VH-VL binders against Argininosuccinate lyase 2 (argH2). Designs and how they scored, part 8

Target 1, 199 residues: Argininosuccinate lyase 2 (argH2), of Mesorhizobium japonicum (q981v0r135to333)
Amino acid sequence: ATELQRHSIPIPETWLATSIRDVENILAHGTLPVVVKPVSGSGSSGVRLCDSAAAAIAGFNSAKSVLQDQVDLPSPDILIQQYVEGKEYSAEIIAYDGKLHCLGILAKHKGPPPCFVEVGHDFPAPLLEPSLQELASFASGAVSALGLEFGPAHVEFVITESGPVIIEVNPRLAGGMIPVMLSHALGTSILDMVIRLYA
Key: E = the ipSAE of ESMFold2; O = the ipSAE of OpenDDE; V2 = 0.75 times the mean of E and O plus 0.25 times the DockQ between their complexes.

## First folded at step 2 (VH-VL; framework fv_benmelstobart)

Design B4a (from B4 with heavy chain V107Y; at its last look DockQ between E and O 0.93; V2 from the best seeds 0.00; counts 0 for: pae E 4.1 > 2)
Fold by ESMFold2-Fast, scan of step 4:
Structure B4a (fold): chain C 199 residues (1-199), chain A 118 residues (1-118), chain B 107 residues (1-107)
Amino acid sequence: as target 1 above (199 residues)
Amino acid sequence: QITLKESGPTLVKPTQTLTLTCTVSGFSLSSYGVHWIRQPPGKALEWLGVIWSGGSTDYNAAFMSRLTITKDNSKNQVVLTMNNMDPVDTATYYCARKGWLRGYFDYWGQGTLVTVSS
Amino acid sequence: DIQMTQSPSSLSASVGDRVTITCKASQDISNYVAWYQQKPGKAPKLLIYDASNLETGVPDRFSGSGYGTDFTFTISSLQPEDIATYFCQQYDNLPYTFGQGTKLEIK
């Protein structure tokens, strides 16, 4: 195994869908609710929380429509991810010369499902010193597993009764173009590296 | 390294209940479904059932009346319980991880041979 | 249940030969087929998924093709370590089902 594949990081079950048939098959094997989002790295555009099969199919069609309007996107794939309930946090990390620096941890406050509305962000998160250090280490481990050597990274994670779970690791240099640029430089897809992180 | 390992009794008497434990490492059970597959000596593989990352289960209809799969994410363990064992249930039992995108099996345990005899 | 039928049941070939195994599904399963290698006394090992994608770390002499109901697995140049039983699996619908296996032997 490679160094990246040696990291074991808790994550929710995640699937790639290219068709409605994929969505139906995924839902037959997954647990609702799910989050449907495009593989664009552009934040909340096209992201939906879905509590039924019909909602997930509608979310897939909507996300696909968003991607079809962006000519330069590297992949038409849609991510379907199991919803994880818990207090959500994000970490802002900078990679420079192979070193990782955690700039801060934010607590996210969202409205009740299914109508998620972000109602506030705290900077830094209101955590005890030891917990803050542990969460920063956890988030940095996720970024390190992807091999990022330069640029900003955004990590979203949820604190569950069993501990922290990574929701998303998003390099934030050129939006959806970062995976394309890094894939060409590395001779492999950054999406495949995300998959390997979760594998 | 990603590993799965089956453990439990190697000998079961007819009508008894079999309990097997699959212990995983290198990945989270909250992120991957785990399947149970068996293989009688010299025969084909047979899918028994699955527990998905979210905790829901699906069973092969041929076994559903006597089969239960449970898990404990914090212990990294998946447990298969099969009631009313019969000599025809003699097989090597495997636990296997679902591939990330679809229902192929990317990693398998080494298997444990369970012999059912009086 | 979807039935997977493999052909041949057994095959004998020489080192360097091109070996082909086929698998037929009883109904359309798109490209939801995986191929596994199993050596005596060992667990199965994934070689091919989604009908034609090579699993990481698997030699490129192994390949797969097909869509719908007819699938093919090929070893372009047989090596001694390839001697094993090979089987296909569909994952289009539950219950997941496997072919009966093809035992590959060296002559």
Scores: ipSAE 0.000, ipTM 0.459, lowest interface PAE 16.1, mean pLDDT 75
Fold by ESMFold2, look of step 2:
Structure B4a (fold): chain C 199 residues (1-199), chain A 118 residues (1-118), chain B 107 residues (1-107)
Amino acid sequence: as target 1 above (199 residues)
Amino acid sequence: QITLKESGPTLVKPTQTLTLTCTVSGFSLSSYGVHWIRQPPGKALEWLGVIWSGGSTDYNAAFMSRLTITKDNSKNQVVLTMNNMDPVDTATYYCARKGWLRGYFDYWGQGTLVTVSS
Amino acid sequence: DIQMTQSPSSLSASVGDRVTITCKASQDISNYVAWYQQKPGKAPKLLIYDASNLETGVPDRFSGSGYGTDFTFTISSLQPEDIATYFCQQYDNLPYTFGQGTKLEIK
């Protein structure tokens, strides 16, 4: 998040909370609504939109329970993030030989608040080609700012009335059905591409 | 307040290189692309190209061989370089910004008239 | 490239008149059309987007319609401050292209 800010790339205000006291301190500054989510997790598990301090505390406890149930997620930390309203997209990027390749832009479909359960994805996003170029350039800029020079990156971002905002940049393949959807759409195994990168 | 302002020479000799700078305020070049559009006297506007927020560019094929658009996000500046100027390139040059996922231009610079003459 | 053919090239009308300008695309561009006003020595100003939506702060005497290839721009009651050149723009695909403009004058 900090490195993106140094490059003037918009991100929502994000805080790390390890206790209910942290949640109370963060919310004392009047930054509602917020999204409370585990720092590591799959899909929308433990993610909750909170429009009050009581809801945020409940969301913290729920997200903490999700982290404790996950064997591969040792961090107890919970993210509290300013809610950003808009259409959500993701980009799948491969960094290789100092170059960034955007494999595709997906439009994400989320269930209603407060839980935002993922309900589907569109590939390619139903947008005009110039808009796809615009999104790809923004996502690639964020990955470049983080200095990723090798490997896959999954970028999530939201288009708001005031512009684009990066939600997450993960140095990994996308979860769920996204790699399968891209492999079928592109006629090439995405896993095979990644394996060859690490050969 | 969102503003764009073109600066650079108003008179260029044939075969010389034109360099125009668009200085922006009220928005970040890491979030929005900037487009260059020109208007020859008495003629339609011509879209020249764009530099997107991540630094990639798209150019109008008619100008691609002579045109380079670059930027410096920290200086809030976008630079148009156009080689081998000819009298037919005499025009008012604008920089402009559009909203995200839109194709129309909400904000325009005032424009600068560039005359190409011996 | 998508050609935008605008008519008429020039128009004279009286204050209070209804003014109509047309723009025809060389291919189907859905509703991806914007209309601009440009006064002498000034930068273009966006009036209408997506063929029919008014930009914020634009008087409601301005309107637009159309879909596919044929688009119209209308001033319902011409005012003295409306003296300008008006033109359309398509944004269905790059390169973005513009109509040649209609110079509107008051009789």
Scores: ipSAE 0.325, ipTM 0.709, lowest interface PAE 4.1, mean pLDDT 81
Fold by OpenDDE, look of step 2:
Structure B4a (fold): chain C 199 residues (1-199), chain A 118 residues (1-118), chain B 107 residues (1-107)
Amino acid sequence: as target 1 above (199 residues)
Amino acid sequence: QITLKESGPTLVKPTQTLTLTCTVSGFSLSSYGVHWIRQPPGKALEWLGVIWSGGSTDYNAAFMSRLTITKDNSKNQVVLTMNNMDPVDTATYYCARKGWLRGYFDYWGQGTLVTVSS
Amino acid sequence: DIQMTQSPSSLSASVGDRVTITCKASQDISNYVAWYQQKPGKAPKLLIYDASNLETGVPDRFSGSGYGTDFTFTISSLQPEDIATYFCQQYDNLPYTFGQGTKLEIK
């Protein structure tokens, strides 16, 4: 997050919480609504939009529970971010040989608040070609700013009226059926592509 | 307040290289692409190319062999370099910004007239 | 490349007149058309985007319509300050391309 800001790449204000006390302290200085989510995870699991302190605490507990099912940590880190309103997209990027290759742009379909369950994806995103290029460049810039020079990256971002905002950068392929969908669409195994990078 | 301003030589000799700088304010080059557009006197606008927020570029094929666009995000500057200038390249050169997922330009520099003459 | 054929190249009208300018695209570009006003020595100013949406701050005497290949720009009641050259632009694909322009004068 700090590195992205250093490169003047927009991100929502982000905090880490390990306790309810942390959540309360964060909200004392932050602005509602916020998004509470586990630091690691797949999809929208444990993600909740919170427009009150009570909701944020509930979201924290939910995210904590989800994370504890995956990792054996008594006090896992939970992310709290300022909510960013807009259409959400993602980019799959492969970095190797000093170059960033965007495999494509996806449009994310989310259910209603507060959980915003991911209900589907469009690939490629139904945008004009120049817009796809614009998004690919932006996502690649974020990956580059973070110094991720090798391997896959999954970048999530929101397009607001004031411009794009990076929501998340994962140094891995997208989860779920996204790699399968991309592989089918591109006529090549994305997983094999990534495996070959490490061979 | 969003502003763009072109600067550079206003007179170039044939075969020489044109270098123009677009200085922006009110927004980050890490977040927005900057486009170059030119207009010969009394003629239509012509899109030259773009450098996107991430640093990738796209050029009009008509100029790709002669045109390079670079930028320095920390200086808020975009640089256009065009080689082998000819009198036919005499034009007002603009840098411009467009909104995201848009293809129209809502912010323009004032433009700088570049005359190519011996 | 997508060509935008604009007409007329020039026109003269009286204050209060209805003025119409057209652009024809060489292929279907949906509604991805913008219209600009350019006064002498100035950069183009965006008036219309997405074929028919009025840019913020632009007087409502300006309007646009069209979809596919045929597009129309209209000034419902011409004012003295409207003396300028007007351009259409497509942004369906790169390279972005502009019409030839219409020089508008007042009688």
Scores: ipSAE 0.737, ipTM 0.884, lowest interface PAE 0.6, mean pLDDT 94
ESMFold2 (binder alone), look of step 2: mean pLDDT 93; pTM 0.938

Design B4b (from B4 with heavy chain S31T Y32S V107Y; at its last look DockQ between E and O 0.83; V2 from the best seeds 0.00; counts 0 for: germline match VH .600 < .625, pae E 6.7 > 2)
Fold by ESMFold2, look of step 2:
Structure B4b (fold): chain C 199 residues (1-199), chain A 118 residues (1-118), chain B 107 residues (1-107)
Amino acid sequence: as target 1 above (199 residues)
Amino acid sequence: QITLKESGPTLVKPTQTLTLTCTVSGFSLSTSGVHWIRQPPGKALEWLGVIWSGGSTDYNAAFMSRLTITKDNSKNQVVLTMNNMDPVDTATYYCARKGWLRGYFDYWGQGTLVTVSS
Amino acid sequence: DIQMTQSPSSLSASVGDRVTITCKASQDISNYVAWYQQKPGKAPKLLIYDASNLETGVPDRFSGSGYGTDFTFTISSLQPEDIATYFCQQYDNLPYTFGQGTKLEIK
């Protein structure tokens, strides 16, 4: 997040909460609506849009139960993030030898709020080619700003009327069926490509 | 308040290199691309190229061999360099921004007339 | 490159008249057309986007229509301040291209 800020790349305000008191303190400064989600998890498990303190506390408890199913003992950390309204996209990027390659831009389909259940992906995103170039350039810029010099990166972002906002940059391949969809569209195995980069 | 402003020489001799600077305010070059468009006197607008937010560029093929667009995000500046100027390159040069994922330009600089002659 | 052919190149009309100008694209560009107004010595001003949508703050006497290759821009009741050159732009693909312009004069 710090490197993105140094490069003037927008990110939403994000906080960690470990207790209901943390949730109350975060919301005391008037940051609604927020998205409450577990620090780690699969898919959209435990993710909720909250437009009130009561909803945020319920979302915290729901996200906590998702983490507790995975780990027996530790108190789970929950992310509270400013809600950014807009269409979600992802970019699949390979960094190597000081160069960034965007393999594709995908549009994410989600169910209705407040839970945002992922229902599908489109590759390529249903956008004009100049718009795809625009998104690829933005996502590559974010990866470059983080100093990721080698390997795959999965970038999640939202497009707003004010411009793009980075939600998450992960130094890994996308989950789900995205690598399969890209492999089919590109005529080569994305997994084999990544394995060969590490050889 | 979003603004773009072109600056640079207004007179250039044939064969010289034109360098124009677009200074932007009210938005970040890390999130928006900047386009260069010119208009010869009494003629249609011609799109020259763009530098996207991540630093990649696209150029109109008609100008690609002599056109370079660069930027410095921290200075809020985008620089157009055009080599081997000719009298036919006399035009008003604009920098412009389009809305995100839009293909049309909602913010334009005032423009600067560049005359190419001895 | 996608060519935009605009007609007429000039037009004279009286205040209150309905004015129509057209653009034809060299290939199907769906509705990816914008229309601009340009006063002498000024940068273009966006009026219409996506062929038919009015930009905010633009009077509703301006309108647009079309899909595919044929596009029309209309001023329903010409006003004195509408003296300008008008042109279309396609944004279906790079390079972005513009019509040659229609110079509108008031009689």
Scores: ipSAE 0.065, ipTM 0.650, lowest interface PAE 6.7, mean pLDDT 80
Fold by OpenDDE, look of step 2:
Structure B4b (fold): chain C 199 residues (1-199), chain A 118 residues (1-118), chain B 107 residues (1-107)
Amino acid sequence: as target 1 above (199 residues)
Amino acid sequence: QITLKESGPTLVKPTQTLTLTCTVSGFSLSTSGVHWIRQPPGKALEWLGVIWSGGSTDYNAAFMSRLTITKDNSKNQVVLTMNNMDPVDTATYYCARKGWLRGYFDYWGQGTLVTVSS
Amino acid sequence: DIQMTQSPSSLSASVGDRVTITCKASQDISNYVAWYQQKPGKAPKLLIYDASNLETGVPDRFSGSGYGTDFTFTISSLQPEDIATYFCQQYDNLPYTFGQGTKLEIK
């Protein structure tokens, strides 16, 4: 997050919490609503929009529970982010040979708040070609700013009236059926492509 | 307040390289692309190319072999270089900005007239 | 490339007149058209975007319409300060392209 800010790449204000006390302290300085989510994981599991302190605490406990099912940590870190209103998109990036290649832009479909259950994706995102290129450049710039010079990256961002905001960068392929969908659409195995990078 | 301003030589000899600088204010080059557009005297506007926020570029195919756009985000400057200039390249050169997911230009530089002549 | 054929190339009208300029795209570009006003020695000024949306601060005597391939720009009541050259632009795809322009004069 700090690295992105140094490069003037828009991100929501983000905090880490390991206790309810942390959540309360964060909210004393932050602005509601916030999004509470686990530091790791795929999809929308443990992600919750919170418009009150009580909701944020509940979200924290939920996210903690989700992580404890996945990792053997008594007090895992939970992310609290300023809520960013807009439609969510993602970009699949492959970095190799000192270059960043965007495989494409996806439009994310989410259910209603507060949990925003992921219900589907469009590939390619139904945007004008120049807009897709603009977003691809933006996402690639974020990956580059983080020093991710090799391997795949999954970039999530929300498009606001003032432009896109990075909400998450994962140094891995997207989870779920997204790689399968991309492979089908592009006529090549994305997984094999990535595997070959490490071969 | 958003502003763009073109600077560089106003006279170039044939076969020489044109270098123009667009200095921006009121926004960051890390979050916005900058486009170059030219207009021969009394003629239509012609889109030349763009450097996006992430640093990638797209060029009009008509100029791709001669045109390069670079930038320095820390200096708020975008540089256009065009090789092998010809009198036919005489035009007012503009840099411009557009909003995200938009294709129209809401902010323009004042433009700089570049004359190619012996 | 997408061609924007603009007409007329020039026109002269009286103050108060209704003025109409047209642009025809070489292919269907939905509503991705903008209109600009350019006065002598100045950069183009955005007037209309998305074919029919008026840019903030622009007088409502300016308007646009159209969808697909045929687009129209209209000044409902021409004013002396409207003397300029007007251009249409498509932004459906790169390269962005402009119409040839319409030079508007007042009688």
Scores: ipSAE 0.550, ipTM 0.829, lowest interface PAE 1.1, mean pLDDT 93
ESMFold2 (binder alone), look of step 2: mean pLDDT 93; pTM 0.937

Design B4c (from B4 with heavy chain V107Y, light chain N31S N93S; at its last look DockQ between E and O 0.88; V2 from the best seeds 0.00; counts 0 for: pae E 2.8 > 2)
Fold by ESMFold2, look of step 2:
Structure B4c (fold): chain C 199 residues (1-199), chain A 118 residues (1-118), chain B 107 residues (1-107)
Amino acid sequence: as target 1 above (199 residues)
Amino acid sequence: QITLKESGPTLVKPTQTLTLTCTVSGFSLSSYGVHWIRQPPGKALEWLGVIWSGGSTDYNAAFMSRLTITKDNSKNQVVLTMNNMDPVDTATYYCARKGWLRGYFDYWGQGTLVTVSS
Amino acid sequence: DIQMTQSPSSLSASVGDRVTITCKASQDISSYVAWYQQKPGKAPKLLIYDASNLETGVPDRFSGSGYGTDFTFTISSLQPEDIATYFCQQYDSLPYTFGQGTKLEIK
């Protein structure tokens, strides 16, 4: 997040909480509404939009239960993030040979607030080709700013009324059906291509 | 406030290279692309190209062999370079910005007239 | 490339008149048309986007309509400050292309 800010790439304000006390302190200085989510969750497990301190505490406990499964930790780290409203997209990027290649831009479909359960993706996003180029360039810029020079990157971002905001940059293949959708659309196995890249 | 301003020579000779600088304020070049558009005297506007927020470019094929757009995000500058200028390239040159996921321009520079003549 | 053919090339009207300008695309561009006002020596100003949506701060005497290939721009009651050249732009695909303009004068 810090490297993206140093390169003037917009990110939502994000805090780490390890206790209910931390949640209370963050909300005393933060802006509602916030999204409360586990640090390592998948999809929308334990993710909750919170418009009050009571909702944020409940969201913290819910996210904590997601992180505690199969792990014996005193308490999980929970992210509290400023809510950013807008249309969500993801980009699947491969970095190699000093270049970044955007394999595609997907539009994300989420269930209703407060839980935001992922319900599907569109590939390609239903946008004009110049808009797809615009999004691909923004996502590639974020990957470049982080110094990722080799391997896959999954970038999640939101387009708001005031511009684009990066939500996550992960140095991995996307989860769920995204690799399958891309493989069918592109006529090649995305997973196999990544494996060959590392060989 | 969002502003764009073109600067550079107003007169170039045929075959010379034109270099124009667009200086921007009120927005980040890491978040928005900048487009170059020109208008020959008494004629329609012509879109030349764009440098997107991440640094990639798209050019109008009619100018692609002569045209380069670069930028420096830290200096808030976008640079248009156009080789082998000809009298038909005489025009007012604008830099412009658009909103995200749109194809129309709500912010324009004042424009700079470039005359190509011996 | 998509051609945008605009008519008329010029027109003269009185204050209070209804003014209509048309723009025809060489292929189907859905609603991806913008309309601009340009005064002499000045940069274009956006008036209408997506064929019919008014840009913020633009008076409601300006309107647009159309879908596909045929688009219309209307000033319902001409005002003295509306003297300018008006033109359309398509943004369905790159390169973006523009109509040649309609010069509007007041009698």
Scores: ipSAE 0.464, ipTM 0.799, lowest interface PAE 2.8, mean pLDDT 82
Fold by OpenDDE, look of step 2:
Order: sequence, then structure tokens, then C-alpha cells
Structure B4c (fold): chain C 199 residues (1-199), chain A 118 residues (1-118), chain B 107 residues (1-107)
Amino acid sequence: as target 1 above (199 residues)
Amino acid sequence: QITLKESGPTLVKPTQTLTLTCTVSGFSLSSYGVHWIRQPPGKALEWLGVIWSGGSTDYNAAFMSRLTITKDNSKNQVVLTMNNMDPVDTATYYCARKGWLRGYFDYWGQGTLVTVSS
Amino acid sequence: DIQMTQSPSSLSASVGDRVTITCKASQDISSYVAWYQQKPGKAPKLLIYDASNLETGVPDRFSGSGYGTDFTFTISSLQPEDIATYFCQQYDSLPYTFGQGTKLEIK
């Protein structure tokens, strides 16, 4: 997050909490609503929009529970982010040979708040070609700013009235059926492509 | 306040290279692409190319062999380089910004007239 | 490339008149058309976007319509300050392209 800000790449204000006291302290200086989510996870599991302190604490506990099912940590880190309103998209990036390649842009379909359960994806995102290129460049710039020079990256961002905002960068392929969907659409195995990078 | 301003030589000799600089303020080049557009006197506007926020570029195929666009985000500057200038390249050169998911331009520089003459 | 054929190239009208300018695209570009006003020595100013949406701060005497290949720009009641050259632009795909322009004068 700090590195992205250093490069003037838009991100929501982000905090790390390990206790309810941390959540309360964060909210004392933050602005509602916020999104609470586990540091590590797939999909929308443990992600909640919170428009009150009580909701944020509940979200924290929920996210903590989700993480404890996955990792053996008594006090896992929970992310709290300023809520960003807009349509959510993602980009699949492959970095190799000092170059960043965007495989494409996806449009994310989410259920209603507060949990925003992912219900589907469109590939390619139904946008004009220049817009797709613009987003690909933006996402690649974020990956580059983080120094991710090799391997796949999954970039999540929200398009606001003022432009896109990075909400998450994962140094891995997207989870679920997204790699399968991309492979089908592109006529090549994305997984094999990534494996070959490490061969 | 969002502003763009073109600067550089206003007179170039044939076969020489044109270098123009677009200095922006009110926004970050890491967040917005900058486009170059030119207009010969009394004629239509012509899109030349763009450097996107991430640093990638797209060019009008008509100029791709002669045109290069670069930028320095820390200086808020975009540079257009066009080789082998000809009198036919005499035009007012603009840099411009457009909003995201938009293809129209809502912020323009004032433009700089570049005359190619021996 | 997508060609935008604009007409007329020039016109003269009286104050209060209704003025109409047209642009025809060489292919279907949905509603991805903008209209600009350019006064002498100035950069183009955005008036209409997405074929029919009025840019903020632009007088409502300006309007646009069309979808697909045929687009129309209209000034409902021409004012003295409207003396300028007007351009259409498509942004369906790169390279972006503009109409030839219409020079508008007042009688």
C-alpha cells in the first residue's frame, strides 16, 4: 500500500488490525463506511462493508474467524480499508523478462452489501477497447510499482468517477474458475503458461 | 485546478526532430494518460498518440515510425518526439487529458504552433 | 480507421436561428461521439459527449442526437458568442478521429 502511494497510484486508506481495540482506534481517525477483510483469502470470503463501529467489530470477528480456519495464528491480521464506491474489475498480469503482460480485464459481479458475494465475471470486460488498454496499463503500472517483476499477478480495482482505485494486488493467479475461464477464452492454458515460467 | 501546457520550439527545419513537452498540474501522470493531438492551420484535428498512466503507449499508425511519447511522472512532464519533420507537419500541437472510461477530451493545453520551414 | 464525415463545412445563420450540423461515421459506433466548439486561437471545448449528453456548464441551447452512424449537433437559438468552428469526434476505437469541422458565422 505504501509503495503504491509513493508512486501516486490511487488506493483507499488502509489499516491493519489485530484486535478490537485496534479497530476502535482506527475508526477514531477513519471515516465510515469501511471494508473489513482478511489479509489473505479467496473471493469475497470474510469481506464486509461496515457503516458503524459495531459493524466493523463484527466484520473484524468474522474475518478473523475465516482466517483462523485457514491459518494457525491466534491473532491474524485483518485489513480495514476505506470504502470505495464503484464498479469492480480485475486484471490478470504476467511478468517476465522485465515486461508486464496483461492477459485481460474482467468485470466482477457482486451481490448486494454488506458481504458483496461474487456471483460472476465477464471476460473480457464489456468496455471499449481503448478503455481496456487504459486499464491494462494502469494495472500493470501498479504491479510494476510493487516490484513484482516475475510471475503472475491478480489486480483488483474499482472504477470511480475520478478513475480507478487499486484495492488489492495478489502475486498469484486469480482464484476459483477465473483461470479456467481465461484459458478457454484465450485458447491456451493459463496455468501451463505460468508453470512454464518457473521451469 | 487541472492544467496542461505545451512547450518547445515553435520553429523547426525540415528533416529535424521536434521535441515538445507537456507539463501538467492538478493530477498525477501515474493516474491519467496524456494524449497528443495536432491541428494544421484551418484544418481538422488529428490524434497522434497517447501515453497511458502505466507508461504504455499507443500511436496513430500514420505516425508510428516517427513518433515517440515518453514521460516522467515525478516531473509531471510528457514528451513528444517526432522525427523527420516536414512543412506538412506545421500545426498547432495540443496535449490533452480525458476521463477514465471516456474517449473524449475535457482538458486541453492551450496548444503550441509549430512551423516547419527552411 | 473510422471516418467521420461532417457537414456542412461552413454555414452562416442569423441570431436566433436553429443550426444543425451532422456527422456520419463509416461504421456503427453506437453513441460514442463527442462535439467540440473551437474559437480562434483556442483549444477545442467539449460541449456534448456520448452523442447526446450535455457537458457541465454548457448552455442547454446546445444538444446532440444520434446512434450508430448518423449524428446531429444542434444549436436551438444561435447567439453571437457561438461564432466558432465545431467538430465531431468518435471514440469507439483507436485511432480517435474527428470530423472535418464546420465553420459557423453569423449574418
Scores: ipSAE 0.586, ipTM 0.841, lowest interface PAE 1.0, mean pLDDT 93
ESMFold2 (binder alone), look of step 2: mean pLDDT 92; pTM 0.936

## First folded at step 4 (VH-VL)

Design a02 (from B4a with heavy chain G99T; framework fv_benmelstobart)
Fold by ESMFold2-Fast, scan of step 4:
Parts: sequence; C-alpha cells; structure tokens
Structure a02 (fold): chain C 199 residues (1-199), chain A 118 residues (1-118), chain B 107 residues (1-107)
Amino acid sequence: as target 1 above (199 residues)
Amino acid sequence: QITLKESGPTLVKPTQTLTLTCTVSGFSLSSYGVHWIRQPPGKALEWLGVIWSGGSTDYNAAFMSRLTITKDNSKNQVVLTMNNMDPVDTATYYCARKTWLRGYFDYWGQGTLVTVSS
Amino acid sequence: DIQMTQSPSSLSASVGDRVTITCKASQDISNYVAWYQQKPGKAPKLLIYDASNLETGVPDRFSGSGYGTDFTFTISSLQPEDIATYFCQQYDNLPYTFGQGTKLEIK
C-alpha cells in the first residue's frame, strides 16, 4: 500500500505492465478506459487514454518506445492506470523547514482522446479564491503524507463528482513553462526560491 | 450514506470555552473539508470557519481570535473550540460539508443548540 | 464582507400560489448563490445552486434566477410541505454569508 493510501488519500487503481500479456491480464480484471504511461518521463510524453484493448496495447508500445528513447532508465516498465474523469489540476509546492508553501494551482488543458497530450496550463486556475485554497490544502496534504521535509513537489490531481483523486506526486520542479509562468505571476524566480531553501 | 453529527455540552457559562465535536461518516476527512456554521435564535446563519482536507484552516475574522478548528482523520472527527463564550454566542451550531470547487453545502449535521447563560 | 439582503422577511401565501423571494448582494457575485430550505428544528436543505441549478431530488416547482447582485427564488405552485424559512447564501468569497431568511407560512 502506498503512503497516500495509508493516509486515505484517493489514488486511481494502478498496475505495472512489462509485456503485452500483462496488459491483457490487467484488462481482463479491470475496467476500461485506462491511461497508459511510462513509469518515468516528463509530462504527457507517451501518455494515452485507451478505451479498448487494441488502444491499450498500442499505448503500451508507444510508452515503451518513449522509455527506450531515454536510455538512462534501466527498465521499460509501463503504468496502466484507471482513467479518472474530471477537471485536472496541478499544484507547485515547496517544503521548507517543515512547512509547505503552495506557489500556485494550475488548470491543465489536454488534447482530445485517445492521446491526451497536454496542450497548456492556466495560472492561476480560473476558480474562486476559496476553491484555490481548498485545492492547495488537498495537494499539501498529499505532500505531507509522503513526508517531504525539504524541496519542491509537483502534484497532479483530478476533481471528480465523488471528490479529489491524486494522479501523481513528483518531488521535483514541474517541467516545461510552468516555473516560468509562476515566476512571472509571483514577481520572483521559482528557481531562486528553491536555491534559497538549500543555501 | 454521508452523515455529520455534532456533539458536546449544551450549556456553557459566560467566559468558559466551548468544545464541540463533529463526527463524519460516508466520506474521508482527507478528501473533504468540514465547515462550522451557527445560527442564533431567530437570526441569520453565520459561517465560522473551515478545516480543509490537508489540515489548513480559514476563519471568519469576527471569530478568529477565539476560534480554533482541529481534526483527527483516523477518528473521523473535527473539533471546534471557541474561547470566552458570551450570551450572544447562544446559537445552534452545525458542521457541514460543501461541494468541491463551489461553496454551497450539500450535507449538514443536525445541529446542537448551545445556550450561554449564568 | 459581502452582505446578502433578503426580501420579504416573512410571507403568507395560499396553496397553489406563486411565491417569490429576492436576495441582493452588496457587490457583484456572478452566479455564486445557493438557496436553502429550513424547517423548524432541522438543518438547512440545499435547493438551488449556481443561482439557477436545481439540486438532485428537489421538486421542479422550485427555481432560481439572477446574476451579479440581484437574485430571485420562486415556488411556482406552493404546497403545504413548503412551509419553512428560506435562505440565500453567497459563495463568491470567504467568509461565506447568508441572507437573514424569509419565513413562509400558509394561513
């Protein structure tokens, strides 16, 4: 059981696949649609929403190809994850001296299915201020459950009709333009903040 | 079934501290915040504060100097503590859950009437 | 703080009547208004959210409308079980605030 599960924080059902046979076995016991993605990598590279067995197999092969292009990884393990329907958000958090600081909440934009490539982000997410506080608290709770004492964390989650679900918690800075967007919006360098925590 | 239930003393003397417990069922405190709202007899509902799912709090400025909200996720309990009670604090106290991304309350406890008198 | 003012404070109507209650916000709150029904000794029950959306399980004789600062709640054909106090609530910002309530009675 993960630390998130031990703290009763919702995560989607997730399976590890190393072969097409694994994908078939997972689908025999799971529910479509699923998301197929590499265990390691940045953002949405190799991530695909699959609503059929054929699509899931194609997605597995695509994700495996992405991992093999990144030769620093020793294993081409692929995640098959229950698709969670809802609005997707991310939070950028910095842990400092036992305190968690949420730098911002972003709304995620993805292309159409079956290959949900991230198209962009809106910062701040176009939500009511209390909703931003609600999202920030939830994301900080997930980071706290993982025991992060120092450093940046990137949290991805979906708000469903039944509540929030954590998709990923990455103890690193977000990729792409997100740190640039936050630095501009906050009038300060996100990288400088991270450096100052460790200085 | 989602439920919230308030418990605690129904009578409090002036200057004493009020402690109320909200016990929840059918949802996780790790996923939803819990709000405290009160209603003095014949008056409007007053929002007191919230403890969000991650443990952070927000309080109505009118009460924040004497109000504390805490929780224990493993016990499914949220606790409201209000210091220096006064007769004007006589009210029915509710705990409630709101919808995600909005501020309307879809589930309420039954409420507990707290009377402040000598 | 955003203030919510309801009108009227009390209302008497007959079964089958159309009942209208209004709520005015002290500043623009878009459509972030909910309406609640409260019967004696009970907690409030959500009826309308986002100014005009009917909560699941609530009879369609209840409706809401409005945007900005002026909001209206309507019961198209009053039934005996509708006797209650009705409250509006804004959720544009913290602290959340409620109208003073409208007490609805049948004579």
Scores: ipSAE 0.612, ipTM 0.860, lowest interface PAE 1.5, mean pLDDT 84

